# Ledger of designs, part 195: miniprotein binders against p81326

Target 1, 226 residues: p81326
Amino acid sequence: MLHFGGFIMEINHISKILEKEREEYIRNKVEEYLKQGFSKDDAVNKANQSWRTYIGHRIQDVIYNLLKKFLKDSGLKVTTDKALNNRNLPEELDKVKRLIAINYGEYLFLPDADVIVYKVENNDIKIIAIISVKNSFRERRFETTYWKLKLKESPVTSHIKVFLATPDKDNEISYKCPNGKPKKMRIILEYELDGIYFLKEDFEETEKAKHFGKIVEDIIEISKKL
Short names: E, the ipSAE of ESMFold2; O, the ipSAE of OpenDDE; V2, 0.75 times the mean of E and O plus 0.25 times the DockQ between their complexes.

## First folded at step 16 (miniprotein)

Design Tj4 (at its last look DockQ between E and O 0.78; V2 from the best seeds 0.79)
Fold by OpenDDE base, look of step 16:
Structure Tj4 (fold): chain B 226 residues (1-226), chain A 80 residues (1-80)
Amino acid sequence: as target 1 above (226 residues)
Amino acid sequence: SMVKIRITIEVPDEEKAKFIAKIIKDLAEELGLEVEIEVRGNRIEIRIETDDLEKLRELVKLIEWLAIMHGAEVEVEIEE
């Protein structure tokens, strides 16, 4: 049984594995595009573009699988927004979907919820946390903050913790004041969200900004208070 | 002394099994370990025989993390 205590030391393993996955993915896509009649140069360019899109979904999947594995023994359950997008849901998932819905008067909409952690006690469901996964912050910088604020507006959802998980490869939010200049995005995200978890070692740690390895412990602690 | 281990991985998807098997082979080659890999549907079987315990431990760790990252289950057995 991989003791979670060793998880912090294993980011290097995750990074190494993702690099090997990239190499294999690129190789397979290049071969596919060559078979479609593209030139070698075009095939390589298209494969690299495809990887940029794929890696965002891959990181989300990795985080889901990690949380599912490490929260299993605590009796906590994990699902995704994709799993909730079905017309015919099991009763449990239908309840989960209803308990994260945001009221807009005549309409109910779901927040962006890449990963959802919940517990089941005596057939009652309690939502513990929503984890938003971001690979980059180029397009939608404060979307997670919007959903956190909306969830706070209802007594039904106000208790739900909202976390951001990111590798932050470009150091967009890793530091609050690099070179003495405040990073607006880091400051706002840290202020509004319940936590930011980094899948990297090189970042400014605070009470709310932590290594991803701490997310399991934090979620378990929150679950005990609900 | 030579240590022989057998690793079994069950993956939810057959396509993932082939992909994971290739990654394991590449990881083993980088460590200089010879491995036998068989893929049967959604099940991967890996056999390793080596006297380098440090490299073996590293490869096992990598395989375990790889499996977790793909939602797969792993069993490790020491063969006599």
Scores: ipSAE 0.820, ipTM 0.934, lowest interface PAE 0.5, mean pLDDT 92
Fold by ESMFold2, look of step 16:
Structure Tj4 (fold): chain B 226 residues (1-226), chain A 80 residues (1-80)
Amino acid sequence: as target 1 above (226 residues)
Amino acid sequence: SMVKIRITIEVPDEEKAKFIAKIIKDLAEELGLEVEIEVRGNRIEIRIETDDLEKLRELVKLIEWLAIMHGAEVEVEIEE
């Protein structure tokens, strides 16, 4: 089984870099808040709150850049829900948007899909996978499973694989039975989703719960069947 | 036994160039490697002289991953 770029991908390298980015980000934010007149304690608290918001966006950006880099040679394209919400949308991306939209009668809404993988064949677009990026599970725990179930309701979207990618630093879903007791959140997410990909080393690996380094290989294999 | 290399990073966002350069400096410091870093616009140039090839390879791997994570392009050149 191959890693990104012929064994060059390592979760430890990504984690190490994100740790350094966190340190520099917080340092810069503390300095910014001190200049605004906050006390050191308040500046530190505000910087940490800012990082918690930023890290979600940063992880999404990392996943986008990695997938874009490593899927390009397989003829697969990658976009984001942010790109799909632009007011002046190119025709290709407008088609992607319409192919993942969910019908609620008089309304059409996009699922919570941070990163979208698709291919273009003979001017036709085929959506391969949607990756939801979650840093924590304290709120909106099962939103991703809701969107998977909604996508299953239509023959246009029922083939779309729905993956969850997470560092899960607080071990909210890393193990099925921590301390001998079933973890409802992990069990339901694994049951309903097509895969969970961890951006860390320490978790209970299963058929669906995998090291993030496997996601490129999995997506490529799925695309060959479509 | 002293190896001299130059690493060039082209960043798509000039604002991020200084941030990325600071990350590279921090990574090099933790590995015990001395580096010279110059930032001009969207380009970062790193010069390294060392006889510690294992630490050098580790730093280059980290820089390559950092660049990928930011959508940046990297060139590594051995000098002299």
Scores: ipSAE 0.756, ipTM 0.917, lowest interface PAE 0.7, mean pLDDT 87
ESMFold2 (binder alone), look of step 16: mean pLDDT 86; pTM 0.846

Design Tj5 (at its last look DockQ between E and O 0.77; V2 from the best seeds 0.79)
Fold by OpenDDE base, look of step 16:
Structure Tj5 (fold): chain B 226 residues (1-226), chain A 80 residues (1-80)
Amino acid sequence: as target 1 above (226 residues)
Amino acid sequence: SMVKIRITIEVPDEEEAKFIAKIIKDLAEELGLEVEIEVRGNRIEIRIETDDEEKLRELVKLIEWLAIMYGAEVEVEIEE
């Protein structure tokens, strides 16, 4: 029993930390805007708006760092689409980039891949999973689904698992049928994707909709089958 | 008995070190712990002396998570 001392991702600690980050971020931004000559009310409003943008990127970075940390001992590697946008890539990352590319005839394009998990075996790269991170579903609701479907069309990429990770603070996809009304977005995302991982406790759990803490285990299991 | 610990965090982004240090301070204050925090470049050094081991363990846990969230490395040393 490899007691992978399952660092039970204590979402509670993460949430608490993010709240403290928010408080400090808002304070700093308010001070900044006051110095720029805005009124107190305007400064607070602008700071809150800035935070909404910031937190989206922050959650992505947090998830990247979590996966990087917890997958390291398994020998799995983690990168991002941002890292792949460089002109001069190391050979390994250039291979990763090519192995996730989607064919559009004359052009190859990359899917939205906030986090990419891969392994190196005998100098061969195997892509294991792509994780899309969404803080809000107000925009680009089915973008991740599109990429999953596109990846399925090629034998080169069809094996790649596509996961969605979200805090879903507004409960946009946390429940399939709240109040007897089906949530189309949840149902479609769960159907089309390989999994949805919630950075929260209050959600409808299914075989595909899980707590984010399970993502590490799931990825490791997938990696053993490839 | 009083327990004294030193926590060292090396942050990948030096610009975030001061911000992280403030977060740690806020977390410690919420727990009612007094902490000494020094920031030198990308290195954060935290010293804590307390007789409340439970609160100390909680703070250490929070700092460890915070470090992971920022891709930082953490070392915890018990000062004898």
Scores: ipSAE 0.826, ipTM 0.938, lowest interface PAE 0.4, mean pLDDT 92
Fold by ESMFold2, look of step 16:
Structure Tj5 (fold): chain B 226 residues (1-226), chain A 80 residues (1-80)
Amino acid sequence: as target 1 above (226 residues)
Amino acid sequence: SMVKIRITIEVPDEEEAKFIAKIIKDLAEELGLEVEIEVRGNRIEIRIETDDEEKLRELVKLIEWLAIMYGAEVEVEIEE
């Protein structure tokens, strides 16, 4: 069956599945747009645009489901920004929301958290880590580092690990010095964050830049120190 | 000589069941395996009979990963 040690080799299965999802998604969207009266060329263009939006949310969902599955037996719980923004929060999630919120005077905001890992001990909630999921870095490239710095400013949140998870299909941050020149975005992200986890095989591995398969072990180890 | 298995997937979002079933059929076709797939609400049942155990193991692993990626429950039953 599936086990932690085999997780790294299983990324190829995830990639193959996402490839088939893309093909079927685009076929369905082209059909939908044709029914709305768009030309074939316009329907294809719109379907591809729709996929670019969809894949970002889809990768977040995949990461959430993977972490929920593999952290369950370690007593660690997983939630999302979407769940925390619901109008009628259960008490547990309301407490999670309060424990990661950042105060800006008249305003209270959640950091860019996408996926939140926490534990419950003796009716107390301890936030372990937040994982920001990014499919591309064309805009808001350093948003995650900003939130890490803000979380460090308060003793209530300074312990929270901030991770970035990405397929980085376009190699925007996969290497520190591609072609012999420093890549500012990769270097700054790696320096400021607690870790970068790649959903692919081809990247420059360091102490902080790792295969996504290692994230479960890292989170469990961190939780034992808290 | 033939291996027969039944795979049952319980999908938390019923709206996704037909889409997931189509992905499974596409994966099976790429591997050259013939499958029978039935969708009943949020439940997908896949029946496979083959003598190609290597391809069967690959398809089962793909289905197990697919289920994890959707937060779905999967049961695999091997029959003789």
Scores: ipSAE 0.778, ipTM 0.925, lowest interface PAE 0.7, mean pLDDT 88
ESMFold2 (binder alone), look of step 16: mean pLDDT 86; pTM 0.840

Design hy1 (at its last look DockQ between E and O 0.04; V2 from the best seeds 0.00; counts 0 for: pae E 7.3 > 1.5, pTM E .667 < .8, SAP 113.693 > 70, placed apart)
Fold by ESMFold2, look of step 16:
Structure hy1 (fold): chain B 226 residues (1-226), chain A 90 residues (1-90)
Amino acid sequence: as target 1 above (226 residues)
Amino acid sequence: SDLEKFAEQLIEFAEYLIRLAEEYLEEGRPKIAIEWLELAVRFLQMALELYGAEVEVEIENGKIRIVIKVGNVEIYIEIEDGKVRITVKE
């Protein structure tokens, strides 16, 4: 008989009270940058940039911790590109890093992987999926599709599923155009990637474009096949 | 503003997760429901912090405690065994 609706309604009430305080925070941040010698336009851009970066990192951390909790009982391990860039890297993670690295002749680069899911069987490591987390598509629209295509080029990495997790903050891929035609970016991302998982309720759902809550079941089912 | 719009989207997503948790409670699976509530609470925390609130979240042994501080008002939300308790201190 438990109902959480009253809980969320109380939170929404408080958020409306806080709207004026948020405006003051942004104003103060802009003034802070102006005192540091930035132009008005630069100060506003830096204030926006600081919040985008902060929120992006928070969302990645939440996704990482959720997957780690939900997948542990299925024998799956989770790491991040942050952890893989540590100079003092444990041997297991060094193997994970090498198993997803793309060879560019004299250089090895990691794909945009944000969160990596793998398993260890008989001292062998199998990469299951990588998840790219994007808040918006203003800067790196097709980076994730590029990495999927690179992983497909080798039989040793072609099995790796590449997922995109996004709130789609600016509604760039959530809906069709006003004239009813699909958006070009949505078509390309959905075609090339193994799945798009939305951190929002309202979007055009398809077999590849799902609510984020489906990602755990999908990963577990993939791992059972490999 | 872009930040207000984003915070509202995070709240909407948290509402979805709460409805998902309610479905698991209706099925008699409170352990799984609490895990989805944890995720919902984290998104609510992020949204409220965008509005300038100080939010503390503690999750342990199937118990969720949320403290929201705005000026002199403190709101305590406790979730345990599928029960929600809300206390307001002014």
Scores: ipSAE 0.015, ipTM 0.478, lowest interface PAE 7.3, mean pLDDT 76
Fold by OpenDDE base, look of step 16:
Structure hy1 (fold): chain B 226 residues (1-226), chain A 90 residues (1-90)
Amino acid sequence: as target 1 above (226 residues)
Amino acid sequence: SDLEKFAEQLIEFAEYLIRLAEEYLEEGRPKIAIEWLELAVRFLQMALELYGAEVEVEIENGKIRIVIKVGNVEIYIEIEDGKVRITVKE
């Protein structure tokens, strides 16, 4: 019990450390864009956009490495959509890529899959889960939900769990009905997805909305049922 | 044991965080680097405690002090200004 509490506490620090970089990053980027001839307002806007991209990649990388290390001994493997975007894939990753592909008739496309968890048994690959990692929801609110619904349409992919991991710094989905007003985004995401995992303490916990510290255990449990 | 596996996982993740801290140092960003290092130390502490060590960690103003007690052995680690001092007492 004590160790799990400690683990949860340390996970919360990840998002805090990443946020501390924001002020310095924005300042430096604003200066860079000003030197390039942009107006102050344009420089600030571009710096904020750059920050969103930068921090998104950083948190995805941290979460990928976390899941990779903590799932390893359970016989589970972890990859990313970026790793699958190669022409020459190892056989294992080529199979993973095909097993998460969504059919659009003449075309196959991959869902947004920041982290992909799978197992290999007797040379067969089973996809366990896809984790979408989002630092903020300003631009792409329901993309993860779209991919979950598309994955459900095929018997090949319908079993794949889709999770959302987020620090939700702007409290966009932390509560269902703050001040008695329903938050549409929280309600829809929780309804459509298999789980939402928060890298923070201040959120409304439900059966599907949990602390990120529980994701490893949940994935392992799911993997045993497949 | 499951606990030993978990301890190893904590160590491996801490090693990743140390590498991340090193990247920030190389980029000339020591303030962020030290925070990642502090986080790594806390994961290492958790791992060592699972192995039955008593670990005390003091983190203040970029200084890290670690005391590890295993049986009759005490290990003191002090990290300050890029210098590491290790003292072992039996």
Scores: ipSAE 0.756, ipTM 0.898, lowest interface PAE 0.6, mean pLDDT 91
ESMFold2 (binder alone), look of step 16: mean pLDDT 70; pTM 0.552

Design hy2 (at its last look DockQ between E and O 0.10; V2 from the best seeds 0.00; counts 0 for: pae E 12.5 > 1.5, pTM E .495 < .8, unsure alone 64.256 < 70, SAP 78.534 > 70, placed apart)
Fold by OpenDDE base, look of step 16:
Structure hy2 (fold): chain B 226 residues (1-226), chain A 90 residues (1-90)
Amino acid sequence: as target 1 above (226 residues)
Amino acid sequence: SDLEKFLEQLAEFAEYLARLLEEYAEEGRPKIAAEWLELAARFLQMAAELYGAEVEVEIENGKIRIVIKVGNVEIYIEIEDGKVRITVKE
């Protein structure tokens, strides 16, 4: 817990830090899209969409790198779905890819897996957890839940923990029942997923909803049981 | 003191940052390292602002220099070649 203390404070502001670039980013993208011949309204919409993608990737990269660093000392390895999107993979990553694949009959598809945590023991790979990173829940609100449910359907993947990491900048899932009204998304995500980890301080903590600072410890503990 | 705690946190963060930079450099991912440096600098700036500190960040050719001014105390953090140097001037 201690080594994360200073970092925990900074991570709580990740969304705010990244949002400082938004105005400039939007302006530049709007100009770019206008030059491409889009209408002003289309340019603004596209710029906003581009920003959502951009900031999402940045947060994902931050989380990936943090987990990679902190889990490395525990002998755990970290990869991403992006790294698995190659035809020619090292044997280790090819095994990882196969071990997270979901069966759709004639086809195997990978779940959205922004971060994949695994261990290698005696040349055997065990997938420990998949972490989905979301900055906001405007689109595909239950996508992570879908993947969790699909992973549960196979004995090969049923053990894989699925976590959500989010700054929840719009406070969409930070509380279960603000003002006595149930937040459907929070309740469902918490119920279906193995954990939600918040990159912020202002949230309702539960057994499954924790500060992001606890994710490393939780993953290490899970890894010991596998 | 709140300042001492801040300084400790800052030092830990700087050390963490230095280690991250080394790892990214070793991985041949200088672009990611630069992005992290920028992010880290911003984090430090925000952290310092929370404590009422003025923070100046200079990033040049893999060297990071952070100057934090809190009251009459100036803290210099230099990160270069995976080494962190922290100097506190009262």
Scores: ipSAE 0.012, ipTM 0.334, lowest interface PAE 8.7, mean pLDDT 82
Fold by ESMFold2, look of step 16:
Structure hy2 (fold): chain B 226 residues (1-226), chain A 90 residues (1-90)
Amino acid sequence: as target 1 above (226 residues)
Amino acid sequence: SDLEKFLEQLAEFAEYLARLLEEYAEEGRPKIAAEWLELAARFLQMAAELYGAEVEVEIENGKIRIVIKVGNVEIYIEIEDGKVRITVKE
């Protein structure tokens, strides 16, 4: 919609707002781990890992609630990987789970999908998109691309769009050629995924790399084509 | 201070809310504006929790009122006619 720009700027910077408290968070967690008997080096490593998980979950919650609210009028429904891992799964969500599962012979696994968008037509479920939320690319840098490639291997899942949403605070994938040198992660992620949506203003915008506010319009457009 | 930077972010956010309300009123779609403002309020509430603040957002015909309480400090942000007013009370 026409009024996204300024609002999306505020959403795109939520991780920056959280950064002010990082030092206090890390200090408190280190103290907790030292009390548990970990060495200082281990406590620091665990505290930093804990922070990355904390901020990532916070961002995921925001994205989930955004998509749930703004897609509802278009007949689109939203769920999460947390909801799909519940043992008391309603029939509708059980169908969603089965429709995104990857077949490894006798084993079925869910892709690492933080948010799942689907629609229900005549009691049939169609998966539209999976959104992976990443706050950092230090580890598992191409995990999202792996799951996109696995989904493409089956005709029942090959239509599913795979998006990456990220604040990318450290500019790990914000530009294709920072300082004139090709950035491998950005180029590969953009090539393999259906879209990258940035929760900030400063990045190189392309056909696939967009402001996060565009994701609602894109998902609705895709759902009309299916 | 962290409070001063928080207030700066709130002022920018309040200015955005003022523009959004005026634009949706111009388009005659106040329900859509309310939904976007509700989401913005949830973002503001989450950010305020990191500073130990409580946030209330009230939206009524061309006026937005945001009340933030942190300790003994109360911060009032009022958006009306495209103008932002910030009052700090103890």
Scores: ipSAE 0.000, ipTM 0.194, lowest interface PAE 12.5, mean pLDDT 74
ESMFold2 (binder alone), look of step 16: mean pLDDT 64; pTM 0.503

Design hy3 (at its last look DockQ between E and O 0.04; V2 from the best seeds 0.00; counts 0 for: pae E 8.7 > 1.5, pTM E .633 < .8, unsure alone 67.107 < 70, SAP 118.142 > 70, placed apart)
Fold by OpenDDE base, look of step 16:
Order: structure tokens, then sequence, then C-alpha cells
Structure hy3 (fold): chain B 226 residues (1-226), chain A 94 residues (1-94)
């Protein structure tokens, strides 16, 4: 128990470290765009856009590596949607790709799947969970919910758990009813998703809304039931 | 034991964070690199503590330079690790 508290605390530092980079990154990018001939306002806007993309990838990579390491001994494997975009996939990843595909009639499309957790048993692949990693909710607020609902429509994918991992730095979904006013996004995401995991301390904990430190245990438990 | 497995996982994750710190350092961003390195050391500390060691970590970050001092006590053995300017110094005291 004591060691788990420490683990939780250290996870909170991940997002804090990433945010410390912001000021320097923005400054450098603004200077770069000014040199390219953009106006000050345009340079700032472009720098902020660049930052959102950059930090989004960074946090995804950290979470991917975290899950990969902490799930390994449970016999669980971890991949990403990016890894599945190759034309020539190993057989295992090709199977993973097919098992998360959503049917749109004439077409199959993959859900947004920043992290995919699966197991291999008796040469069969079972998808356990998809984790969407979001640094902020400025864009694509309910995209993860859409994919969860689509996955539920097929008996092939209906068992797949969909989780959201976020530092929620802007407190968009940290509380359900701050000041007595319902936060629509928090309520809907918590209702539709299998879980929300926060990389911070300041949030309203519920059965589905937990600290990110609990995601490993939750995934392992799910994997045993599947 | 489950605890030992967890310790191993902490070590592996710390190794990743060290690599991440190296990437930032190579990009000319030593301050952020230092922060990642500090986090890595904390995970290593947690792992070592799970192995029954007493671990003390001192980290100083000044002007983009990182100084790390680690004291590991296992039984009657004390291991001192000092990391400064890319140099590692290890001293064992019994």
Amino acid sequence: as target 1 above (226 residues)
Amino acid sequence: SDLLKFAEQLIEFAEYLIRLAEEYAEEGRPKIAAEWLELAVRFLQMALELYGAEVEVEIEVKNGEVKIRIVIKVGNVEIYIEIEDGKVRITVKE
C-alpha cells in the first residue's frame, strides 16, 4: 500500500514535467515562425497549435511505455494504432488490427487507439482494452465515446474496454458538479466509457473515475475475466 | 513475489525515462532532461526500497547541470553513487 502511494505521486510528475517545457517550447517556436515571416499573432497561434500536437504525442509515448512495462509480467502485450498503420505487419499485429476494426459496410476503419492492450493465448489474440490518451479536451471531446459505442455494436469488439487517460490540466472533467453545475463532458464520458484515469490528484474519484496508477491493476483484472 | 516483479517493472520504466532524458539532452534541453532523470531516479529508489534497501536520494539541478547523490544501505553495506557532469562515482563502504 505505501509503495503504491509513492507510485501514484510519481505518475503525477509526468504531466508536470511535460508542462514545464511549454514556455520554452512556445518561445522557441514563436521565434521560428517570426523568422519565417509570420505576424506575431500568427506565430503565437501556430506555436500553440504545434505545442498541442507535440505534447499530445509526448504524453502518449510516456503512457504507452508505462503500460508496456507494467503489464509485461502479466503476459499482456501493448501496441499502438501507429504501429498498425504499416502495410507489412507481423501476423500478430495484423490479427490485432483486424480484431479492433469497426465495420462501416463496404469499409473497415480502426478506432482511435493510442494504446491497445491484448493477450495471446493458444495462438489466439484477445483484445482487452483501448486507452485513449488526451492532454486536453479542446478538440474531439466525445471521440473516445463514439469509438466505445461503435465497438459495442459488434460481438467481435463489444468486450473491449475503452479507457480515457488524461492529466485534465484545465479541469474540464475532473469534477461532475462543480459549484452545483453539472459538467456535461465528465458525466457523459464517465457514463459511456469503461473508465477515466487521471494523471493528477485533484479530481472527483468515483467507481469509474480513478487515478491513473490504478489502470494497470484494473487491466490485469479484466484480462483474467476474459 | 508480486513485489519483486513490481520492482523490476519500476526499473524498466526508469530505464525508459533515462533514455527520454538523454533524448532531451541531445536536443539541447538539459533542464527538462534533468527533470526526467530525477523522475527516473525516484522510480529506481522505489524499486530498491522494495528489495529491502534504504535509499536516500539527493538531486541538485543548477544551471542545467544535474548532480545526483544516491546512498543505498543494504544490511551493513553502504553504496554511494554520485553522478555529476556525466561521470559516475561509486563508493562502497561496508
Scores: ipSAE 0.725, ipTM 0.890, lowest interface PAE 0.6, mean pLDDT 91
Fold by ESMFold2, look of step 16:
Structure hy3 (fold): chain B 226 residues (1-226), chain A 94 residues (1-94)
Amino acid sequence: as target 1 above (226 residues)
Amino acid sequence: SDLLKFAEQLIEFAEYLIRLAEEYAEEGRPKIAAEWLELAVRFLQMALELYGAEVEVEIEVKNGEVKIRIVIKVGNVEIYIEIEDGKVRITVKE
């Protein structure tokens, strides 16, 4: 019997306190920049930039570090496509890169694979899953599905699960049939990908469309089948 | 603000994970419940840090027993949250 309702209510109260402090910070910075001779619009923009610089977080880095921490005890390792583009790769990561690269004649390209989960067994590397992290779907709306299809073309990569993680701030793929009309992007992404993981509560949950917290359990279960 | 909206979404997600942990605990599966609770707390930590808080989190899991201590510091406000054996205690110092 775990009753955390009071905890969540207090966390929401705490977020309101923090927002008040943020508003005061912004107000003070605007006044500071106005004293320096900046226009009102420039002062507001600079104050907001100052706050963002102070925080300095991107969703991809947070997701990477969180997955790395929670998957370690299951014998799973995590890397990023940024790390794989390093000129001086450790041999382990060089093998990971070779296992997911797609050949286009004279060129090798990595799929859209912000975060890569793999397993090492006696120096044999198994790629488990690739997670694409997207904040919006304004351009390259189906890029992740393209990479899933390319990975399916080869027997050496066809087992790799391709997931999408998103806050979906603009509700572009949160529902299959908003207002009774099929949402093409949500339906195609859900059909083609192995999973969509939402960093929010307000979305239509299905077998493939889940809260992000389920991704760790799902990855571990997949790894046991390989 | 995009960052604050994202932080609110992380809090909502953490609420979902906590409800899931409660369901597992009610099914008599406390080890699974503890795993989901720890993940929920990590998302709460991320959200609070996006609000500009200094957040310290201590999570101790032993045989399905979970102890969580969260200290949140921003400005002159310090908030202490302790969760042990399903009991929540919150102290606010200004």
Scores: ipSAE 0.012, ipTM 0.371, lowest interface PAE 8.7, mean pLDDT 75
ESMFold2 (binder alone), look of step 16: mean pLDDT 67; pTM 0.516

